# Ledger of designs, part 10: VH-VL binders against Protein broad-minded (TBC1D32)

Target 1, 124 residues: Protein broad-minded (TBC1D32), of Homo sapiens (Human) (q96nh3r1119to1242)
Amino acid sequence: GIHPVYFCSTHYIEMLLKAELPLVFSAFHMSGFAPSQICLQWITQCFWNYLDWIEICHYIATCVFLGPDYQVYICIAVFKHLQQDILQHTQTQDLQVFLKEEALHGFRVSDYFEYMEILEQNYR
Below, E stands for the ipSAE of ESMFold2; O stands for the ipSAE of OpenDDE; V2 stands for 0.75 times the mean of E and O plus 0.25 times the DockQ between their complexes.

## First folded at step 7 (VH-VL; framework fv_tafolecimab)

Design c1 (at its last look DockQ between E and O 0.85; V2 from the best seeds 0.00; counts 0 for: pae E 13.1 > 2)
Fold by OpenDDE, look of step 7:
Structure c1 (fold): chain C 124 residues (1-124), chain A 121 residues (1-121), chain B 106 residues (1-106)
Amino acid sequence: as target 1 above (124 residues)
Amino acid sequence: QLQLQESGPGLVKPSETLSLTCTVSGGSISSSNYYWSWIRQPPGKGLEWIGSIYYSGRTYYNPSLKSRVTISVDTSKNQFSLKLSSVTAADTAVYYCARRPIYGDYYFDYWGQGTLVTVSS
Amino acid sequence: EIVLTQSPATLSLSPGERATLSCRASQSVSSDLAWYQQKPGQAPRLLIYDASNRATGIPARFSGSGSGTDFTLTISSLEPEDFAVYYCQQYYNWLTFGGGTKVEIK
């Protein structure tokens, strides 16, 4: 199976998030917890209970065929997907609960292939 | 073919609550791929997003209107509704319902024809 | 709130001419920008999303470009049906629309 890259992923997630989604990064800062914590939870659980089975398979396939660094890119893509939600829940001060308990409704790995490719080009 | 249609009173008195319903046809409102939104346009002016709702009931509201706005969804009727309380003349506008994808692109790809709501005594 | 400023307010052109519409954001919106066309008495119609992607069914004469704060909608050759009001919309930080540019016949 795919093993999380804990140490490297943590730093890369923080760096990429700050660069790509600065508002989301700031939202986490305001909420008092690290985005890498959420990402590590997703990755460790292989997005179980967050993505449907089909998307989990897409996630795994992506990481297997394109490289383990796509674990990070997918996390960034998820945050991009959730950007409006994150901003909303930052204002309601329940961002942590939202990210930990809610499924990633409507997220499709395939919708973000182009975006992730750009990330790869810029950060790999 | 997806169609959205707004319905409701075209005249509302000041301080009352504006109520509109959007009926969706040609597609299910219970789709996990979309949010359903309300957008308004005062006569001769630009567009203003009011709010959006997911089929689960999750809502986003424009911060400028949040205190007065309630959006709800009725999946059994394939409808979602808007309530705007304490209306004033400034709330006179054409109100549109629209569909929004939820894969990171918060644009509106399908719109209703719009319904004019006039706030007047 | 991100403010979108569209210019010019009115653009008077003849059929066949090139139209260039500007949308400037008060702060960066990355590529999270859409363009809409609205004709009198009608709802807005999505033209462009993600700054440069043409929506389904939109003629090739419509194109979008830009990133960050400066965006442009270009109509390569105006058709009679293209005379309308055009709005830009950002979805980077909440949702806001520009004031619109009216493309009218000269």
Scores: ipSAE 0.069, ipTM 0.753, lowest interface PAE 3.5, mean pLDDT 91
Fold by ESMFold2, look of step 7:
Structure c1 (fold): chain C 124 residues (1-124), chain A 121 residues (1-121), chain B 106 residues (1-106)
Amino acid sequence: as target 1 above (124 residues)
Amino acid sequence: QLQLQESGPGLVKPSETLSLTCTVSGGSISSSNYYWSWIRQPPGKGLEWIGSIYYSGRTYYNPSLKSRVTISVDTSKNQFSLKLSSVTAADTAVYYCARRPIYGDYYFDYWGQGTLVTVSS
Amino acid sequence: EIVLTQSPATLSLSPGERATLSCRASQSVSSDLAWYQQKPGQAPRLLIYDASNRATGIPARFSGSGSGTDFTLTISSLEPEDFAVYYCQQYYNWLTFGGGTKVEIK
C-alpha cells in the first residue's frame, strides 16, 4: 500500500503544479503522462542520472536542512525551469521520453531557493 | 568581455533562404548556463523572438516561424547560425543574435549589434 | 498567445521628470517579465528581469514593479541618455514582446 505521506505527496504535486504552472499541468494532461510519475522517479532516485553529483548533494542538503517538503518544491522548480521545453515536447508528443531520458541541463537548486521559499510560504 | 557579432548577406531574393552566423567571443558557447538566440525587428516595428539553441543541439522555435526556421550550433568554431527558408518582403528586418541565461528565466542579457537583411528582387 | 500591451505609445517628458511606463499582459505571467531599452541604431539593452531586478550595470533610477498582468517601469529622474524606446517581454509561455513605449524630449 501507499503510506499516507506518500499519497499526499503525489496528490500534492499535481495540485501544486496545477496552481503554479497551469500550462505545464495541461501539457501533462494532454500527453497522458502524470507529473507525479516523473517526480517520484526523480525524488526516489535523488536525481541520480539527472543532476551532477554536486547538485545531488545540494538537493539532499536542502531537504535535510529545510525539510522533506522541499522534495516537492524542487520538482515544481524543475518544471518551471523546463516550462518551454515541456510545452514544445507536448506539441511533438515525446514528453515522457524527454523527461525520463535527458539530464536536467542548467538546473541548479540554489537558483531557485527564493522561489521555493515562496512556495513553502504559500502552500506549506 | 562577451561579444556577439552577426554576419551574412544583407540582401536576399524572395523565396530563397536567409542564412546568418553569430560569432561569440570573450566567452564560450559551450555552457550549461546559456541559450543562444535569434531575434528580429522589422524596420519601425517591435521585436520578435525567432528561436534559441542549447550547445547540445536542443532547439526552441517561435511556433509562428517553426516550419521555416533552422538554428544550428558549431561549438568548435564558437558559432551558431540561422536559416530562414522561403523568405518574402515581410522577412526584411534587423536580425540580432542574443544570449539567454538558463536560470529558469528566458530573457536576453547580451545582444549583437544587429545586421539588416533586406528581402527584395 | 500572451499579448503584451504597452502604454502610452509615446511619453513626452523633460529631463529630470519621472517616467512611468505600463505593460499589461492578456493573462498572468507571474513575475516572468523583462524590460529593455533601445536607442536608435542600437540593439536593445536589458534593464530589468523578473519584474523588479535590475540587470548588471543599470542605474538605480530604473525600477520595475508588478506581477500577474500589470507591470510598471519607472525612471525616477530622466537623464538625457534615457530618451529611447522601451520594450517589455514576457517569458511565462513562449517569448513575446510588447509594442514599445517611446520616451521623447518634450
Scores: ipSAE 0.008, ipTM 0.538, lowest interface PAE 13.1, mean pLDDT 84
ESMFold2 (binder alone), look of step 7: mean pLDDT 91; pTM 0.899

Design c2 (at its last look DockQ between E and O 0.88; V2 from the best seeds 0.00; counts 0 for: pae E 10.1 > 2)
Fold by ESMFold2, look of step 7:
Structure c2 (fold): chain C 124 residues (1-124), chain A 121 residues (1-121), chain B 106 residues (1-106)
Amino acid sequence: as target 1 above (124 residues)
Amino acid sequence: QLQLQESGPGLVKPSETLSLTCTVSGGSISSSNYYWSWIRQPPGKGLEWIGRIYYSGRTYYNPSLKSRVTISVDTSKNQFSLKLSSVTAADTAVYYCARQPIYGSYYFDYWGQGTLVTVSS
Amino acid sequence: EIVLTQSPATLSLSPGERATLSCRASQSVSSDLAWYQQKPGQAPRLLIYDASNRATGIPARFSGSGSGTDFTLTISSLEPEDFAVYYCQQYYNWLTFGGGTKVEIK
């Protein structure tokens, strides 16, 4: 499989986000806050303080067994989950604070397995 | 068996504030998995989403109504409420409360029965 | 704002016939599309979510399809209780509803 560093690049995250969630991409663009910045924070902290312990375990297991590019697919799934929240926050100061400080309430990796499989099929 | 029930005055004068409460029974409003929403339907017309609230108090409003709407929650009473200020005849509608799963989608899986609010002098 | 246009406005059919209802979005909503049924004097009831998934307890005669801008609700064989108004709803960018399609007895 591909090493995690290759899948955390700014270009790859932004490409997938633009293709899959163009309104979320536009919200980040308007805010001046790079989506890769928050994705890298989530990934490097293994979602500590963002997900419940059981969901952190799901994240780790998914990446170990399905491949490291699932780190990116999980981030895209999180953006899909938060789409309405992100669209509500338009200022870079407020969007950045929101994403860094809010727990990802209600996000479950298992709710997005089918979506992530489609991302794998389309973009791997 | 989850149930949602709207309550409040059925008649409101123009320029006043419309206030409604949704009581949740057969389940807890304090759930990390759900938003709680208000939707309205003018008589003989379609549906309009007003806004939603998470049990912690975080709100999300339809941009077209944002300046006039306030949604609040009281977890101790298992209730959430709608206030719509400066009403006109255009705000006459059946008002529904509804439950909205947070995971993956923003549809409404449980609805209250609705309550008609008429704005007239 | 994403506008959902439902067609036809009214669909007059007999029990046992197939109903095909259309919902067209003004811009792509991916698969973030739900369908609701509303009978007179009742609240809407969720039928389909994510374009094609039936909600819990919804009979198999209801099916949804489509993605992007064009979506279809199909009722394979109309039963008497299916004569109602049907609404589509997108949740891609905020939340908007279509104007409805009334399915009435011919």
Scores: ipSAE 0.006, ipTM 0.635, lowest interface PAE 10.1, mean pLDDT 86
Fold by OpenDDE, look of step 7:
Structure c2 (fold): chain C 124 residues (1-124), chain A 121 residues (1-121), chain B 106 residues (1-106)
Amino acid sequence: as target 1 above (124 residues)
Amino acid sequence: QLQLQESGPGLVKPSETLSLTCTVSGGSISSSNYYWSWIRQPPGKGLEWIGRIYYSGRTYYNPSLKSRVTISVDTSKNQFSLKLSSVTAADTAVYYCARQPIYGSYYFDYWGQGTLVTVSS
Amino acid sequence: EIVLTQSPATLSLSPGERATLSCRASQSVSSDLAWYQQKPGQAPRLLIYDASNRATGIPARFSGSGSGTDFTLTISSLEPEDFAVYYCQQYYNWLTFGGGTKVEIK
């Protein structure tokens, strides 16, 4: 099974986010909660209620075939997908609610394969 | 083939509200994969993004126009609309509606032909 | 706000020549940059997205490159229909457009 061992490295997630999406990282800091908390929620729930079934399958398949570290890369990809919304909700001070309660509309794991490969190359 | 078409008055008086509607054909506005945006271009000038709407009604506006802009969506008519209040001559522009993918890349792949709105007394 | 500065403002070239258009961002936009072509009386047409990906139906003579703050649109060999205004657009932080570069016939 997929082990969230890479998630245990909360510092790794934050480091990666800071490097790849500095504005998103700053948004979390301004909002007063850690991005790893959101990632934990996503990974622990296997993105249930956040992604549709097809994308959940893609997520699982990706982690199985490409490695469990892709759990982190997918989280970063999701943050990239949500970047505009994250910045908006930071200004309205409801970022935490947005990230915890809203589905990841339009996110497709396959759209970010190249991006995740780049992440792997740069940070693995 | 997806098509967008702007409609509305071409002339608006100062201090009044500019109202436009974008009709989408060849595709459903009720797609989770796209935002629907308004963009304007003053004559002889560049482009300015006004705002976007999701099929659920969630909106995101340009901060410079946020206080005056309202974007709405009517999924039953496959339309979304723009209202810009308290217009001045500076709001004279060609207004475009456009489709905006939402998979981490927020470009505009389909555009309407645009409609000129002139603010004049 | 991220400001995109396009240069030159006007580029005068002849058909068959290579066109190189620059778009500079006031801060890094990663690869979140698109290029558009606009002809008089028409809506902008998407040419490039994600800095280097050619949109569907766009001729191979159009190419985009760059990352961070410096981006380039290249037209390898200008066709008569390529004389137009070109805009860059970033979507890294909100959405902003460059001022445009007019490619005109010399």
Scores: ipSAE 0.020, ipTM 0.710, lowest interface PAE 5.0, mean pLDDT 91
ESMFold2 (binder alone), look of step 7: mean pLDDT 92; pTM 0.920

Design c4 (at its last look DockQ between E and O 0.55; V2 from the best seeds 0.00; counts 0 for: pae E 5.9 > 2)
Fold by OpenDDE, look of step 9:
Structure c4 (fold): chain C 124 residues (1-124), chain A 121 residues (1-121), chain B 106 residues (1-106)
Amino acid sequence: as target 1 above (124 residues)
Amino acid sequence: QLQLQESGPGLVKPSETLSLTCTVSGGSISSSNYYWSWIRQPPGKGLEWIGSIYYKGWTYYNPSLKSRVTISVDTSKNQFSLKLSSVTAADTAVYYCARQPIYGSYYFDYWGQGTLVTVSS
Amino acid sequence: EIVLTQSPATLSLSPGERATLSCRASQSVSSDLAWYQQKPGQAPRLLIYDASNRATGIPARFSGSGSGTDFTLTISSLEPEDFAVYYCQQYYNWLTFGGGTKVEIK
């Protein structure tokens, strides 16, 4: 399988999230845990229990064909998809539980290809 | 010009709940760029962040106080409030409300004058 | 928790002298550090943010420097109104304040 790029990816994730989704980034900071921790969990588990089989295949294929940096871009895309839910769960103070325990309902890798291309152009 | 003003009782008995309100004038609490925060300072000591709230109701608390702290916002009154339950003498402090930017830099740029709350039987 | 240690605890100087205040973090806070001035009976006033950016309305004699774990607030030439307590605050991981440095008149 695809191995996570731990050290470099954590800083890269933090930087991209701060730039692209500053409100989400702020929610993580003020909740006392790093978004990279969640991303590493997703990547390490290859999104098992978070995405359905089809989307896991899309994730793997994307990383294989477009490069390992897309692991980061997909994580950012997921946060974009979850933005409203993330912010809502800051209200109920269960953000960490939500991100660790809940599946990524409705997320499709293909819906964010254009967005990820933009990320690549701007940050790679 | 933006102004913040704390209000509430200056004396609270042990085990009771401390309750304060911050009234914001010269600007709207319903701003997407700021948190609204509570900070306290025991007499002769340093500063401690208590918690922050976004105008949509999102709350963020200091872990050391989380179990006892409730912060709420009333956009219609341009106010936000602090409740601290089960107070002890250690909660005696000047309590400040302040404005806190959201995007990347979480300092406090506008402060209320502060209000002293003494916990005593 | 990130602990900020300020030194010295008290700094005794005369008007016109240069003041150098230190703030040391227990771990790196990058440049996520602010400085405040507090006079007796008043709320803190923001002086510096992001380690080196002067807040609006703050005189040029105030400057901040540093990154990582070591930060410095410098007052190039003390004015009578500068005698106060100064606090540093980090916002890299949650929000914490230093213990303060009192700048008093000699």
Scores: ipSAE 0.681, ipTM 0.885, lowest interface PAE 0.8, mean pLDDT 94
Fold by ESMFold2, look of step 9:
Structure c4 (fold): chain C 124 residues (1-124), chain A 121 residues (1-121), chain B 106 residues (1-106)
Amino acid sequence: as target 1 above (124 residues)
Amino acid sequence: QLQLQESGPGLVKPSETLSLTCTVSGGSISSSNYYWSWIRQPPGKGLEWIGSIYYKGWTYYNPSLKSRVTISVDTSKNQFSLKLSSVTAADTAVYYCARQPIYGSYYFDYWGQGTLVTVSS
Amino acid sequence: EIVLTQSPATLSLSPGERATLSCRASQSVSSDLAWYQQKPGQAPRLLIYDASNRATGIPARFSGSGSGTDFTLTISSLEPEDFAVYYCQQYYNWLTFGGGTKVEIK
């Protein structure tokens, strides 16, 4: 995205995750792996090796057309998509490997537009 | 009024498994708002978090102990338990169970009275 | 692992004096820090959470301050029941406790 420093701050990501997905936030917290570590990697790499080319284009287009704060909303949507998998990875080494090395199977930006619109309405 | 009570043997032989149970009364262990935790304190020493469990069975362990610790929950008995394998004299401690909120801050708001477990032959 | 260093190890004061207890973290824990009081033969009691919020039923003489790596528990005027051991605990990354500060009567 275009203004990643403002919308990629550790505080903002963690605040939204705590509010929207408290069990996911807790899993990171209790596992000793900060959610901003993976979010910044995803955002700055434009999800390289995590999404196929078409979904990377959707990510970029969404942020350009709907605003740079959608970088964070897409990350929250990815956490929502992965919620059950994250909750199963209860130790830091397992959670880090899962999030850093595995593809985001089944995640499509378009499946979460309505959810992200609600995030925009509530938090922008 | 919420009460946590530890129970189990006070003496365990070296190399064997320490096994404790915490009984929760005056509240339900099947709450989406809390983790249930074990903390220990060697005599005259500080506190060490052992691990925590969510009532659906999701566990979080102190990395220094994770290879030897198992925490379980039995919602039908309103209890959760600790097993610590291959104990040595270094595992002699007062063991506490405690409640830990998850929708705010992760401190321990209710504690059991503690039970001393001595590892000796 | 985040290490919490409490100082001093022992603080010798008289009733009515102000106690200042320090807890330093090896890396930032934001404000995810709690303070506990423990008397001999008792379980710890929560005093302060999120660095500065008093827990329910804790007297106003107890206050917490700080963020990041440097935290302070202050007891504005020591009462006889305040002579105990005090522990800090972080919950930013796993859960670790400091080594404790014993507040004892001079």
Scores: ipSAE 0.063, ipTM 0.691, lowest interface PAE 5.9, mean pLDDT 87
ESMFold2, look of step 7: ipSAE 0.061; ipTM 0.684
ESMFold2 (binder alone), look of step 7: mean pLDDT 93; pTM 0.940
OpenDDE, look of step 7: ipSAE 0.590; ipTM 0.870
ESMFold2 (binder alone), look of step 9: mean pLDDT 93; pTM 0.938

Design c6 (at its last look DockQ between E and O 0.07; V2 from the best seeds 0.00; counts 0 for: pae E 14.6 > 2, placed apart)
Fold by OpenDDE, look of step 7:
Structure c6 (fold): chain C 124 residues (1-124), chain A 121 residues (1-121), chain B 106 residues (1-106)
Amino acid sequence: as target 1 above (124 residues)
Amino acid sequence: QLQLQESGPGLVKPSETLSLTCTVSGGSISSRDYYWSWIRQPPGKGLEWIGSIYYSGRTYYNPSLKSRVTISVDTSKNQFSLKLSSVTAADTAVYYCARQPIYGSYYFDYWGQGTLVTVSS
Amino acid sequence: EIVLTQSPATLSLSPGERATLSCRASQSVSSDLAWYQQKPGQAPRLLIYDASNRATGIPARFSGSGSGTDFTLTISSLEPEDFAVYYCQQYYNWLTFGGGTKVEIK
């Protein structure tokens, strides 16, 4: 199975996020909490209540077939998906609530395969 | 085929509220994959994004217009609306409604024909 | 706010010629850039998204390239219907449009 311990590199998440989505990274800094905390929540819960069942299956399948490091890449992809929302909620100062309580509407793992492949090539 | 159509008064007096409605046909506004947006274009000038709304009612506004803009959605009518308060001559423009994907790419793939709104006394 | 500067403001060309339009961002927008075509009295039409992806139904003569701050829209061979105003739009940090490039008949 997919082990959350692989995600223990909180530094890896932050490094990757800073490199790929610097504005999102800054938004977290301004909001006073770490993006790794959100990622950990997502991964630990296997994106339950955030993604629909089909996408959860896609997530699991992706990690199983492509490697556990895709847990991180999917998190980055989700942040990319939410980039505008993150910026908006940074302005309204409710980013943490938004990320913890709202479902990831419209996110499809398959839409980000190419993006994640690029991440793999650049950071693996 | 997805179609968007703007409707509303073409003339608004200064200090009043501009109100427009976009009617969506050929597709559901309750899709999880799209925002629904308003963009305007003053005569002879470029384009300016006003704001976007999700079917749930969550809105995103251009910071420069946020204080005056209200966007709402009516899923039962497959419509979403724009209200711009305290209008001035600078708000004279062709107003477009558009569909905006939300999978990390926030472009506008479908547009209405646009409706000219003139602010004049 | 990310400012998109399009150049040239006006491009005068003849049918069959190659058109090269530039869009420069005040800061990096990664590949979060779209191009639109607008004809007089009409709404903008999406041409390119994600810097280089051609929208559905867009002829192959339209191509987009670039990343970061410098982007280019290329029309390999201008058709009569291609004479219009072209706008770039970024969606990396909020949503902003360039000032447009008018492609007119020489």
Scores: ipSAE 0.149, ipTM 0.774, lowest interface PAE 3.4, mean pLDDT 92
Fold by ESMFold2, look of step 7:
Structure c6 (fold): chain C 124 residues (1-124), chain A 121 residues (1-121), chain B 106 residues (1-106)
Amino acid sequence: as target 1 above (124 residues)
Amino acid sequence: QLQLQESGPGLVKPSETLSLTCTVSGGSISSRDYYWSWIRQPPGKGLEWIGSIYYSGRTYYNPSLKSRVTISVDTSKNQFSLKLSSVTAADTAVYYCARQPIYGSYYFDYWGQGTLVTVSS
Amino acid sequence: EIVLTQSPATLSLSPGERATLSCRASQSVSSDLAWYQQKPGQAPRLLIYDASNRATGIPARFSGSGSGTDFTLTISSLEPEDFAVYYCQQYYNWLTFGGGTKVEIK
């Protein structure tokens, strides 16, 4: 798999999430579950058990061709994709179980290329 | 620079409501970066988180205390407050207000000096 | 809820000695653990966050280690000002504190 980007105190993920998706950021805070923990799990597993094989290949190709920093942008895109689900599971107080144990239904890397390019422009 | 100061009665009768205010100075309570929290410590014992509030009014509470706790914020006065209803002697403690970063790591980086509240007739 | 058990309850040592304080969680908290120092009559002071990162202004003699369920705070050589009570706190699921370890002068 692809080498993870450096996570010192997880500040970069948290800053991006707060700026881009403040409701998601607040949901994690109120639930006591750190966004960086799920991001590290996704990245280090190359989304194994979360995406089907073809989508895993898209993830790997994106990071190889566009740069390893895209590991972070893909995580923000996943949170954007899941925003409504995250808010619902925060209300039921099972957010951690949802994110750790459920597949990322409907997420496709290619649907978020434009968004991730904007993230790169704004935050790199 | 940033300072938090607790204020309120030091003596509360059993069954009444404990009410405290934390005044924030040297910084703004209306920050997107922080929750504002109450923690208590019975004399000679450990620490217990009571609850936290975001400046918009969104709260979350320790489940063991939730039925008796209300935390509120007044951004115009740069203050947040604690009400704890139906108190008993078990609620005697030093009460601290504290700042809690909203990003990632949910530790308490600034604390007030604390105020002792005794529940006794 | 996640219970944090600190040991020993009291640690009696002399200045210059090494102190080793333990915090054990009832279930994994990953690295979401902080350590605080509390001197008599004062509010707690943050020492360590994310298990091993020293907070700004904390002397190098303080170090934290561990992950999952077992965490350690080490004070490499006790100074007179280090005789205090130390608390761990987890923020993996809700926010809870350990019962404390008192480090006292022998």
Scores: ipSAE 0.006, ipTM 0.542, lowest interface PAE 14.6, mean pLDDT 85
ESMFold2 (binder alone), look of step 7: mean pLDDT 93; pTM 0.940

